# Ledger of designs, part 1: miniprotein binders against o77086r1339to1564

Every score and structure here is a prediction.

Target 1, 226 residues: o77086r1339to1564
Amino acid sequence: KSLEIAEQMTLLDAELFTKIEIPEVLLFAKDQCEEKSPNLNKFTEHFNKMSYWARSKILRLQDAKEREKHVNKFIKIMKHLRKMNNYNSYLALLSALDSGPIRRLEWQKGITEEVRSFCALIDSSSSFRAYRQALAETNPPCIPYIGLILQDLTFVHVGNQDYLSKGVINFSKRWQQYNIIDNMKRFKKCAYPFRRNERIIRFFDNFKDFMGEEEMWQISEKIKPR
Positions, changes and structure headers below are counted from each chain's first letter, unless a header gives other numbers.
F, E and O are the ipSAE of ESMFold2-Fast, ESMFold2 and OpenDDE, as the mean of both directions, binder to target and target to binder. V2 is 0.75 times the mean of E and O plus 0.25 times the DockQ between their complexes.
[cut] stands for letters that were removed.

## First folded at step 2 (miniprotein)

Design a5
Fold by OpenDDE base, look of step 4:
Structure a5 (fold): chain B 226 residues (1-226), chain A 83 residues (1-83)
Amino acid sequence: as target 1 above (226 residues)
Amino acid sequence: STEELKQLLERAKELIDEAEKLARELGDPEWVAMLIRFAELLIEEAKELAKEGDLEKAIEKLREAIELLRLALELAKRLEEEK
């Protein structure tokens, strides 16, 4: 069941990821205009909705045991997502479990340790080395974390001049951009061999059923006062 | 100016034609094709900006597009030399 959910999440992610055009990624890294990058924006929005959806599913439960059961279910789903190289949904769910409103709640030691271990993959203090290594060792099919791709492209853009002195094209910059894009493209061409399950897809309902951040904090503080 | 915009559009069109021709001859190398598509996107944005009356931004986008097309041509030429 957790596997089936992970497969359907992956199918939805793959559909959106495949629609992203490379020009959108390059343009967004340059000007951060969501309107000019509609497919990229849809993919990013999907990531955020999934995270907020997961948070909401946990926080709407009044019973602590039921909340724990749901967190454990998400952990199981995340393990499957990781195995199938879906870093997008994996990190979306991790973002939910590691969010302030959720993390501050009292959890069993095992849950806290699992979430901590998952966070090690995206340790920003190490410039995402663990994630990069994992991605480098990954064969398609794979759905990468788009946030890091955008960050890397942004760093290349900001850190390098477009032209060398007197209008000479900075090819080094372009090749750095190419390498990042090529790595992304490597994953766009491969499809997951999963079949669509309409029941589970309907259950997700495009992850639209979520509460706002302020409401999540309010509920969290009601569950565990400061 | 409107004249400058027109000139840049014409130049961009010329460069696209040249880049596409060379890309086809090379079997459409992906990086060259990507740069052309990125330039085309910027050209469309420029056209929309111009319709909205923001000529300055439109010209800026066209200049960027032309730069990408020049890069595409340069890379295509290098690829041709390496064959």
Scores: ipSAE 0.022, ipTM 0.384, lowest interface PAE 4.8, mean pLDDT 88
Fold by ESMFold2, look of step 4:
Structure a5 (fold): chain B 226 residues (1-226), chain A 83 residues (1-83)
Amino acid sequence: as target 1 above (226 residues)
Amino acid sequence: STEELKQLLERAKELIDEAEKLARELGDPEWVAMLIRFAELLIEEAKELAKEGDLEKAIEKLREAIELLRLALELAKRLEEEK
């Protein structure tokens, strides 16, 4: 069941990811102008909704054993997402499990250790080396973490000028931009071979049923007072 | 340059406070929260490197953290203006 859920999450992610146009990504990295990047905005909004949806599903359960069962279900889903190269949904769910309102609750030692091990993939203290290494070994189909693509393009733009002098193109900047974009293009062209399951899609309800941050903190503190 | 390290660390802490406040006003968007978390990890690595005497590498890590925090602030401001 966890496998099917991961497959359906990946189908929804892929639908939005394939619609992102390369100019949208370059424009955002240069000007940070989301209003001119509509498909990118829909994709990033979907990431946030999925993460908040997952947090809400856990926090709404009053019974501690039911909360642990639900967290273990999300962990199983995350393992499948990783195997099918959906890094974007994987990180959305990891962010939910590692969020303040969730992390502060007392969990079984096995859960805490597994979440900690998953965080190794996003260890920015090594310039995201674990993630970059994993991505470099990944063949399509894949949904990469779009945040790092935007980050890399922003860094290339901020750290390099378009021209070294009047009329002299900065080829190093162009080459770096090409490599980042080429990798994204490669993943956009290969679809996942999953069949749509309408019962699971209806269960997700477009991940729209979630609580705000303040409500989540209020519930978290009611469960474990400070 | 110990003064440069201290100035960068102070600047990073100011940016974290600013970014966290703005992010909470927006409902704590995950993209912003993840950028802040990444920057915090870089700051902790920089502190460890400075404790071991590798000031040049510590400064490099702090500069990376500051750039991530500036990106987080820009994304948060754009999210607020859009909805």
Scores: ipSAE 0.005, ipTM 0.189, lowest interface PAE 13.0, mean pLDDT 77

Design q11
Fold by ESMFold2, look of step 3:
Structure q11 (fold): chain B 226 residues (1-226), chain A 109 residues (1-109)
Amino acid sequence: as target 1 above (226 residues)
Amino acid sequence: SPEELRKLLDLVKRLIEIAEKLAREGDPEKAIEKLKLAIWLLEFALMLAEELGDPELIRQILELLDELEKLIEQAEELAKQGKLDEAIKRLEEAIKILERALELAKELE
């Protein structure tokens, strides 16, 4: 069942990812203006909603054994997402399991160790080296982590002037931007071969059923005070 | 700004001419490099033209750029296979498409 859930999450991600236009990505890296990047904004909102939805599904359960069952289910889903190269949903769910309100709860040692091993993929030491290596070896179809693409473009923009002098374009800056964007384009063109399952998609309900950060912290502290 | 857009489009034109010369000289790898840079500069020019009032024109340019990328991928593969004449044929077609994209982009000015 976990495989089918991962496949449907990937279909939804791919639908939004495919709609992102390259100018939106470059403009957001420059200005962070959501009005000028509508499809990108929808995609990043989807990421956040999925993460908060997963956190809420865990925190709303009063029974500790049921919470562990749900965490183990999400772990199984994440393993499938990794195999199908959906890094975006993988990281959304990892962000949920590693969030403060969730992480501070006492989990079985096996769960804690698995979550830590998953975090190694997105370890920020050495500039996300593990993730970049995994992505470089990945063939389409793939949904990359959009946050790193935006971060890389932002670093290139902030760290380099557009022109070296009057009328002289900084080609080094433009070439770096090209390489980042070219890789994104390569993944946008390949479709996943999964068929839509309306029962599962209705269960997701667009990941709309989630709690805000403050409410999640209040529930987390109710479960494990101080 | 309009001045920046014009300068970028002039540079794209020069890169197209260089790529055409490199293809005639039988150097498809360097021609491909120049075309990739020209494509990127044109995409950057589209971003710079935020005050654009014609979404249909932008759509047409983006469609041409997608077609262009496929031709360049084909040319790269053919060059790796040692099929130089076939790679050059793909590059010549790509150059024509890029020239059309450039002409459409000049209407944004």
Scores: ipSAE 0.012, ipTM 0.283, lowest interface PAE 9.3, mean pLDDT 81
Fold by OpenDDE base, look of step 3:
Structure q11 (fold): chain B 226 residues (1-226), chain A 109 residues (1-109)
Amino acid sequence: as target 1 above (226 residues)
Amino acid sequence: SPEELRKLLDLVKRLIEIAEKLAREGDPEKAIEKLKLAIWLLEFALMLAEELGDPELIRQILELLDELEKLIEQAEELAKQGKLDEAIKRLEEAIKILERALELAKELE
């Protein structure tokens, strides 16, 4: 079941990721306008919904053992996602497990250690070095973490002028942008050899069944008072 | 601005010429690098022109660029295999497509 779930998550991610046009990514890095980047926005929303959905699935369980069982299942799914080179869903689920409302709950040592080990991939103190290295070594098919692509493009945009002087194009900026985009393009046209499972897809229901952040905190504090 | 677009397109033309020279000199890897940069600059120019230009013309140019990318990928693979003459042939085809794309882009000025 965990493998099948991971495959279906990957199919959904791939469908949305392949629809992202390169101009959308560049434009968003420049002006942060969601309306001008509809496919990119849909992909980002999908990431967030999946994370909130996973949080909600865990927090809605009243029994601690059932919560642990669900967390362990998500960990299994994440392991499969990682093997499939689906970093998007992997990080969406990691964001759920490492979220404040969930992380503050009492978990078995093994769960805490596994989540911590997964966080090492995206260690911000090292500027995502481990992730970048893993991505560089990855052969298609792959779904990259779009958040870092956007961050990198934004950094290039903010850190460099479009023109060095009147009429002189900043080629260095364009080359930096190209390198980021080329890596994205490498994965954009790749298909996963998985078959669609309508039952599992229906179970996800576009991950729309989630609670808000405030509600998650309220439930978390009820489970484990401060 | 129209002036900025023109400058970008001039740069694309220059990169094409450099790439063609490098290909003729038997350096397909460097030629590919220059072509990739030329394509990127052209794509950037098209984004700037979206506010000013015919969306249908832009679409046509983007389609040509997609074909061009496939040829470049083939050239890269051939070069890795040591098939330099075949790689150069693919690059020559790619350059012709890119020149056509550039000509169409000039109509956006």
Scores: ipSAE 0.153, ipTM 0.580, lowest interface PAE 1.8, mean pLDDT 88

## First folded at step 3 (miniprotein)

Design rb1a
Fold by OpenDDE base, look of step 5:
Structure rb1a (fold): chain B 226 residues (1-226), chain A 82 residues (1-82)
Amino acid sequence: as target 1 above (226 residues)
Amino acid sequence: SPEDILKLLLEIAKLLIRYARMLAEKGDLESAIEILEFAIEWAKDALEIAEKTGDEELKREAEELIKEAEKLIEELKRELEK
């Protein structure tokens, strides 16, 4: 069941990811205008919905044992996602498990250790070194984490002038942009050999069933008072 | 290589022009113009590299893309004024 869920998540992610045009990413890095990048926006929205959905599924459970069971299920799904090279859904679920409202709850040692091990992939202190290395070694099909692509392009844009002097192109900037775009392009040709399972897709219900951040904190504090 | 960068810049310019056309067809003329201006920037960079390397074929392609984008901008501006 965890494998099947991971496959369906991956199919949904792939459908949205393949619709993103390269110009949308470049434009967003330049001006951060969501309206000019509709497919990119849909993809990022989907990521956020999935994360909030997962948080909500855990927090709505009244029994601690049931919450642990559900977290363990998400961990199993994440392991499958990682094997499928679906970093989008993997990180969406990780962001849920590592979120403030959930992380502050009392969990078994094993759960905490597994979540920590997953966080090592995206360790910000090393500028996502582990993730970048994993991605470099990955062959398609793969769904990358779009947030880092956007961050990298934005960093290149802000941190470098287009021209070093009058009539002198900053080739270093162009090369950096090239490498980021080329890597993204490589993964746009994403074809996963999974079949659509309508039952599971219906279960997701576009991940619309989630609570807001404030409500999540309220529930978390009720479960474990400060 | 400089050649790889040049080819990429031209490819991106083409993609941007196509994307702008799509937006224009959807009625978002203002965004289309902005994207075309961005495409021209990429194509101009390509042109400069092509001039330095002496690649006449890619130079012509860059010039054609600039001309195409400029023409489209003018057309879209005229449409916005109606």
Scores: ipSAE 0.032, ipTM 0.489, lowest interface PAE 2.5, mean pLDDT 88
Fold by ESMFold2, look of step 3:
Structure rb1a (fold): chain B 226 residues (1-226), chain A 82 residues (1-82)
Amino acid sequence: as target 1 above (226 residues)
Amino acid sequence: SPEDILKLLLEIAKLLIRYARMLAEKGDLESAIEILEFAIEWAKDALEIAEKTGDEELKREAEELIKEAEKLIEELKRELEK
């Protein structure tokens, strides 16, 4: 069931998210070195694995009706993820459904319209305003989208200097960093009340069974020649 | 507020020092030194604010963090030279 799947995805995300140390995100924003940020790297790998796993589950189905059934199931899962404030898994699955190899396949107009409406949440115009508004109204528990946290911290680092002049600290830079870090900290402290379901966790198999980008494109082009 | 920023700078410096110690225990001495240098940047900013505001308690805390990080850097550099 889609609710249980969403709950188990959220449980796995939360386990990895809570292990990320604040230094890891600051160091990554500074120099993008994955070796200094191992828990962050595991979490971002999990995001990517989940997304590619979902794409692969759809593309491996030979029957068009079975592919459509699976897309609709992922849409139901995404609706549950949104309701439980798991923005990270929600966006991983949205990224899968909106990926080139998947989007280019001919889907029913209802599916296309739903995916387009989901993209409004992460619309990059106006600096992700819709997402930021939704997040600001969100109470814990919540798993925020890590990609935007990293992007924001990177912008603050490269777009601002620590000092405006000798002996004058750039409070704007430190204030922006404070807000990002504080919000991450309060979400790290809250746990979801879900019970582990080993049958579903085994089904996920750590999301390791996925295809690379080139293979996905080859399969997509076999399904719908260009 | 300035006090909120001062407390943040000190908190981050502490977290960076603990993280550097963890990496050093795992054998990554070069990364640990770099992170300690980063921690000193945060602590020095805190020290400057504390000096301007006259906050003697937080000034002492910043000074102790800087000394701790500098001492650890020296220890790790000696280990690397062996």
Scores: ipSAE 0.406, ipTM 0.789, lowest interface PAE 2.2, mean pLDDT 85

## First folded at step 5 (miniprotein)

Design rb9
Fold by ESMFold2, look of step 6:
Structure rb9 (fold): chain B 226 residues (1-226), chain A 82 residues (1-82)
Amino acid sequence: as target 1 above (226 residues)
Amino acid sequence: SPELILKFLLEIAKLLIRYARELAEKGDLESAIEILEFAIEWAKLALEIAEETGDEELKREAEELIKEAEKLIEELKRELEK
């Protein structure tokens, strides 16, 4: 069932990802205005909701054995997501498993080791080198991690002048923008071959059933006091 | 290459103009004007590159995009005054 869940998460990501227009990511990089980038905002909101939804599913379980079962199910889902090149949902779920409220509960060594190995993909040292290499080797269909696309475009915009000196155009700035955008376009072209399963989609309920950060910390501290 | 960047800048300018038209159709004229101004920035940079490389076809394309965006800005500003 983990495969089906991963496929349906990927279909939802793909629906939102393909709606993002190129102007939206460039405008967001320029001024971070949500009103000008509504499809992008829905997609980034989806990422956050999925992550918080997963955390909530784990933290609401009162029995430690049941929490471990659910974490293992999420790990299985993540393995499928990675295989189908859905980096966005993969990282949303990884963010959930590595979040403070979840991580501090001290899981069995096998779970801790798997989460740690998954974190290697998005290790920020060397400017996310592992992720960038994996993405460069990835063929469509693919849902890339939108957060890094936005971060890269923002850094390029903020950190580069349009001109290096009077009359000298900063081609490096435009090359960086081109490469980011071209790669995004490459992944938007190809659809996933999965069929929609309305039962699973309704089960997700748009990932809206989640707790806020403060509530999650309160529950985490109740489970493992300090 | 400069040719690839020139085509990229023109592509983005066109996408921004189209996107601004979509927002204007939905009633967000202020955002549409801002986006058209952004499109002009991209098209003007393309124009500068086309002038330096001597690419007359892409120079004309850049000039047409700037004119289109400027005309649309005028139209939207008049609509806002109503």
Scores: ipSAE 0.772, ipTM 0.927, lowest interface PAE 0.7, mean pLDDT 90
Fold by OpenDDE base, look of step 6:
Structure rb9 (fold): chain B 226 residues (1-226), chain A 82 residues (1-82)
Amino acid sequence: as target 1 above (226 residues)
Amino acid sequence: SPELILKFLLEIAKLLIRYARELAEKGDLESAIEILEFAIEWAKLALEIAEETGDEELKREAEELIKEAEKLIEELKRELEK
C-alpha cells in the first residue's frame, strides 16, 4: 500500500509539474509575482498542501501508537518516493515530519534517526549539495524539488548584472540560467509508468483536508506540553 | 559557447512571446505587455551576441523577435486604451 500511495503521489506531481512552462519560473525569479505563473503556483500549492495534510493526519490521531504507525507509514512512502526520483513529494513529507509541531513529539529513536537521515539530503548548511549531486546523477523520470530551482534562478537574477561592463555581456549569468533551465527541461518530458488508482486519488482528496499552523501547534502542545 | 548561449537566449525570447500571447488571449493584457518587454530584453542580448559573432541568420531571427514583440505590445496597449 505504501508503494501504491507513492505511485499515485508521483502521478499527481507529474501532472502538475509538466504543466509548468519555462516562462513561469523565469518570471517568478524576476519579480516573485504569482499571477503570471499559474501552473507554477498550483504546483507549489500542491507541495504545501501535501505537507500540511500529512501533519494533520498525524496530529489528529489521539493515540500515540497510532501516530507512530502513521509516521512509519509516511517513512515507508518516502523511501518509495526516493526510489522513484520524486523529490517533490519526498521533501513535502519530510517537511511534515521535520516540522516543529511533529518533530517535538516523542518518537522512537529509529524514527528520529530516519528523519534525520532524510534531512541530510537537504542540508541547508551545504546549500543542498547532497540533493544537487543526487539530482545530477538521476535519469528521468524525475520530479525535482521546484523550490530550489526557483531559489537558484532568483539568486542568479539578483546576483548578476546583464552586462559586466559597457558592451560586455555577462555570459556567466546566462550560462547559469541555461544550466538550471536545461536541467528542468530534462525532467519535464518524462512520464511515469504507473496506472491511476482512483481509490487512492480520492483518498488524497487533493490534500485539502488540513489544519492551519496555529491549530497544529495547539494540538502538538496539548499532546506534549512545553 | 557563445553560440549555445545565443540559441538559448533566442529560445527563451520565443517562449516568452508565446506565453505572453496566451495570457493576452486570456485577457491579462498588462501582464502580457510586461512579459513581452522581458522577451525583448532576451532578444536584444541575443542580437548583440549575433552581431559580435557575425551570425547573420541568428541576427535576423533576433531582430524579427524584437519586432514581433514590439508590434504585439503596441497592439495590446491600444486594446487597453479602449
Scores: ipSAE 0.820, ipTM 0.938, lowest interface PAE 0.6, mean pLDDT 93

## First folded at step 6 (miniprotein)

Design w3
Fold by ESMFold2, look of step 6:
Parts: structure tokens; C-alpha cells; sequence
Structure w3 (fold): chain B 226 residues (1-226), chain A 103 residues (1-103)
């Protein structure tokens, strides 16, 4: 069910996450060049596909009660993803539920309140403080939110000079890079103990069955006219 | 500690050099298949990565010189020489492939 679905999503995420090489993350933070970061791009593409797939599953349902049932299923999956420390899939599904085309539809108050509370984990107003605290308390296995790793490495690279003055090396810059990379390496090394379920994997169909942004907005506006 | 940072800088330089070697190998495969333009682009990417690796290794060398760590100093010097040799090789291959394209 929802637990097993979360486990299989996590296995697929982990497969892509472990393929990301450290040079790719550093090079992407430096110049954000897609050609130099192919495994990182596959992982990011997977995140976006999962998010759009979830949005499409909800929007294709013509009946409002069926849409609510599906949203509640995704919420249950997200709770399992959080417990197994898969922050990446958790945020992919959260971004789907909080997307414009979905959020603007009329949902029961309980659903709206749960989504709002889930958004607190990724609140950026305090430099992702809630997420960073949760991650600091997390032991492997874990799939972290890659977007923050890239953001942090970019800020360290762009915002810090190699030298504080002529002949004085900026060790603080290198400590920050070390801490980010070391933490990523720790999570890449630990495998999840789940067994592959080919029926569920086939059901996902690589999350490729999704609508484009324009089509999703058109359906959303048809369901709830402005 | 300074030693931890020195080892970290050397580790990153090594990883970047290995990543660049993989790109050079892919470029040779593309050239053998006749896709000379893609091969040249991969070689240009490898050069940029090797220059980045040298930045990391040179910082490690500076730290090793200041701390007097002779073993890690030698390691940094060897990484810089390795990366410079690979850059020269990549540049030579780019020129060879450009001449092939003109035929």
C-alpha cells in the first residue's frame, strides 16, 4: 500500500542519488553547466517528473471526492517518506500538492492544514532552519534535498574569496565545503533495506505519464473557474 | 585542523582529475565513431575541469609548504603535474581533431 509505495519511490531515488559524483556537484555549483553534471541532472529530472506525475494523477480525476481521496493517499505516502528520511521524494510530492493548479482547488480544511504544516519543513525564511535541524538529527539511510546542497555550495563558492588578503588562505571557505561534501558522502554510502517490487515499479512507469504546465492550468481553471 | 583541510583539498583534486580522464576517454570513443565535434567539446570540458583541479591542488600545496608536510606537499606537486600533462594532451588532441574536421 502507501508504505510499500513510499519504499519503492525511495529505492528509485536512492539508485539515482548514489550515481551522483562529487565532481558533478562542485562543478554545477561553480558554473551550473548541464553537460558537466549528467547524473545530477537525471536525479533532478526524476524529482520534477515525480512532482508533475502526482499533479497529473490528481487533476485527471473529474470527481471532486476522488481527487480528495488521491490527495489523502499522497499525504499518507509523504508521511512514510518523512519517516524513512527520504526528503527528496517528500518535497517532490509536497511541491505537487502546493502547486498553483492544485492549491487553488477547493480542498477540505483538514487537507489544507496538513499541507500547510508540511510546508513548514521547507520554510526558507530562516535559511531552511527546520530542515537543517531535521537533517542534523537524521542518521543514514537518508536521501537529502539536493536543492539545498547545491544552493549551499553555490553560496560558498560565489560568496567567499580564496584568500582573505594577499598570502592569507581563506580556511573558512574550505571548512564549509568540507562539511557539505562530507555529509553528502555519508548519505551516499548507506543503502535502504527494501526489496524491489516490480509490479509497483511498472505502475510508476518512470513517472513519465504527466501533463505540461499549460494543460494543468487549463484543467484547473475548468474545475474552478476564476 | 589544517591537516584535514589539506587532505580534503587533495581528495577533491584527485576526484576532478579522474572525472576529467573519463571525459577524455569518452572523447576518444566519440572520435572513433566519427563524431569529432562532440569529441572536441568533451575535451574542452576536460580542460576546464583540470584547471579547476589545479586550483584545488595549488591551495593544498600552499598549505603543505606552510605546515612543512613534505609527503602531502609531494602529493600536491604530483597532482599538479598530472593535470598539466593531461591539459597538454587534451589540447593536442583538439588540434588533431580540428584538422580532421577540415578534411
Amino acid sequence: as target 1 above (226 residues)
Amino acid sequence: SPELILKFLLEIAKLLIRYARELIEKARELAEKGDLESAIEKLKEAIEILEFAIEWAKLALEIAEETGDEELKREAEELIKEAEKLIEEAKRLIEELKRELEK
Scores: ipSAE 0.742, ipTM 0.906, lowest interface PAE 0.9, mean pLDDT 89
Fold by OpenDDE base, look of step 7:
Structure w3 (fold): chain B 226 residues (1-226), chain A 103 residues (1-103)
Amino acid sequence: as target 1 above (226 residues)
Amino acid sequence: SPELILKFLLEIAKLLIRYARELIEKARELAEKGDLESAIEKLKEAIEILEFAIEWAKLALEIAEETGDEELKREAEELIKEAEKLIEEAKRLIEELKRELEK
């Protein structure tokens, strides 16, 4: 069941990811205008919805054992996602498990250790070094974490002038942009061989069933008072 | 290599122009449906994208001039001209739609 869920998540992610056009990511990197990048926005929204959905699924459970069971289920799903190179959904679920409202709850040591180990992949203090290395070693099909692509492109755009001096083109800037885009294009070419499971897709229900952050904190604090 | 970068720049310019063209067509569809305000906004967006495309193409042009690649130089120039033409078309359409909104 965990594998099947991961496969369906991956199918949904792949469908959205392949729709993102290169102009969208470049435009977003330039001015961060979401309206100019509708497919990109749909993809990022999907990421956020999935994370909030997962948080909500956990927090809505009144029994601690049931919450733990769900967290363990998500961990299993994440392991499958990682194996199939779906970093998008992997990180969406990780974001849920490592979120303030969830993380502050009392969990078994094993869960805490698993989540911690997953967090090592995206250690911000190391500029996502582990993730970048893993991605570099990954062969398609793969769904990358789009947030880092956007961040990298934005950084290149902001951090580099188009010209070094009058009449001197900054080739380094263009080369950096090329490398990022080329890598993204590499992952857009390959499809996952999974079949659509309508039952599981219906279960997700577009991940629309989530609560807001404030409600999440309220429930979390009710479960474990500060 | 400079050649690889040049080809990349041209590719991006082409993609941006294509993307803008699609927006212009969407704007036309919106206008036909009576949503003139949305159409105008799409056209404005298309113009911005086309201006961005021109920036990429101009960079390509400069590289092509430096390397002496006449073929890629011509391609860059053609892309610039195409984008400029589309900008003018979009601007004209915006003005037409604005006039219709005033009625």
Scores: ipSAE 0.422, ipTM 0.761, lowest interface PAE 1.3, mean pLDDT 91

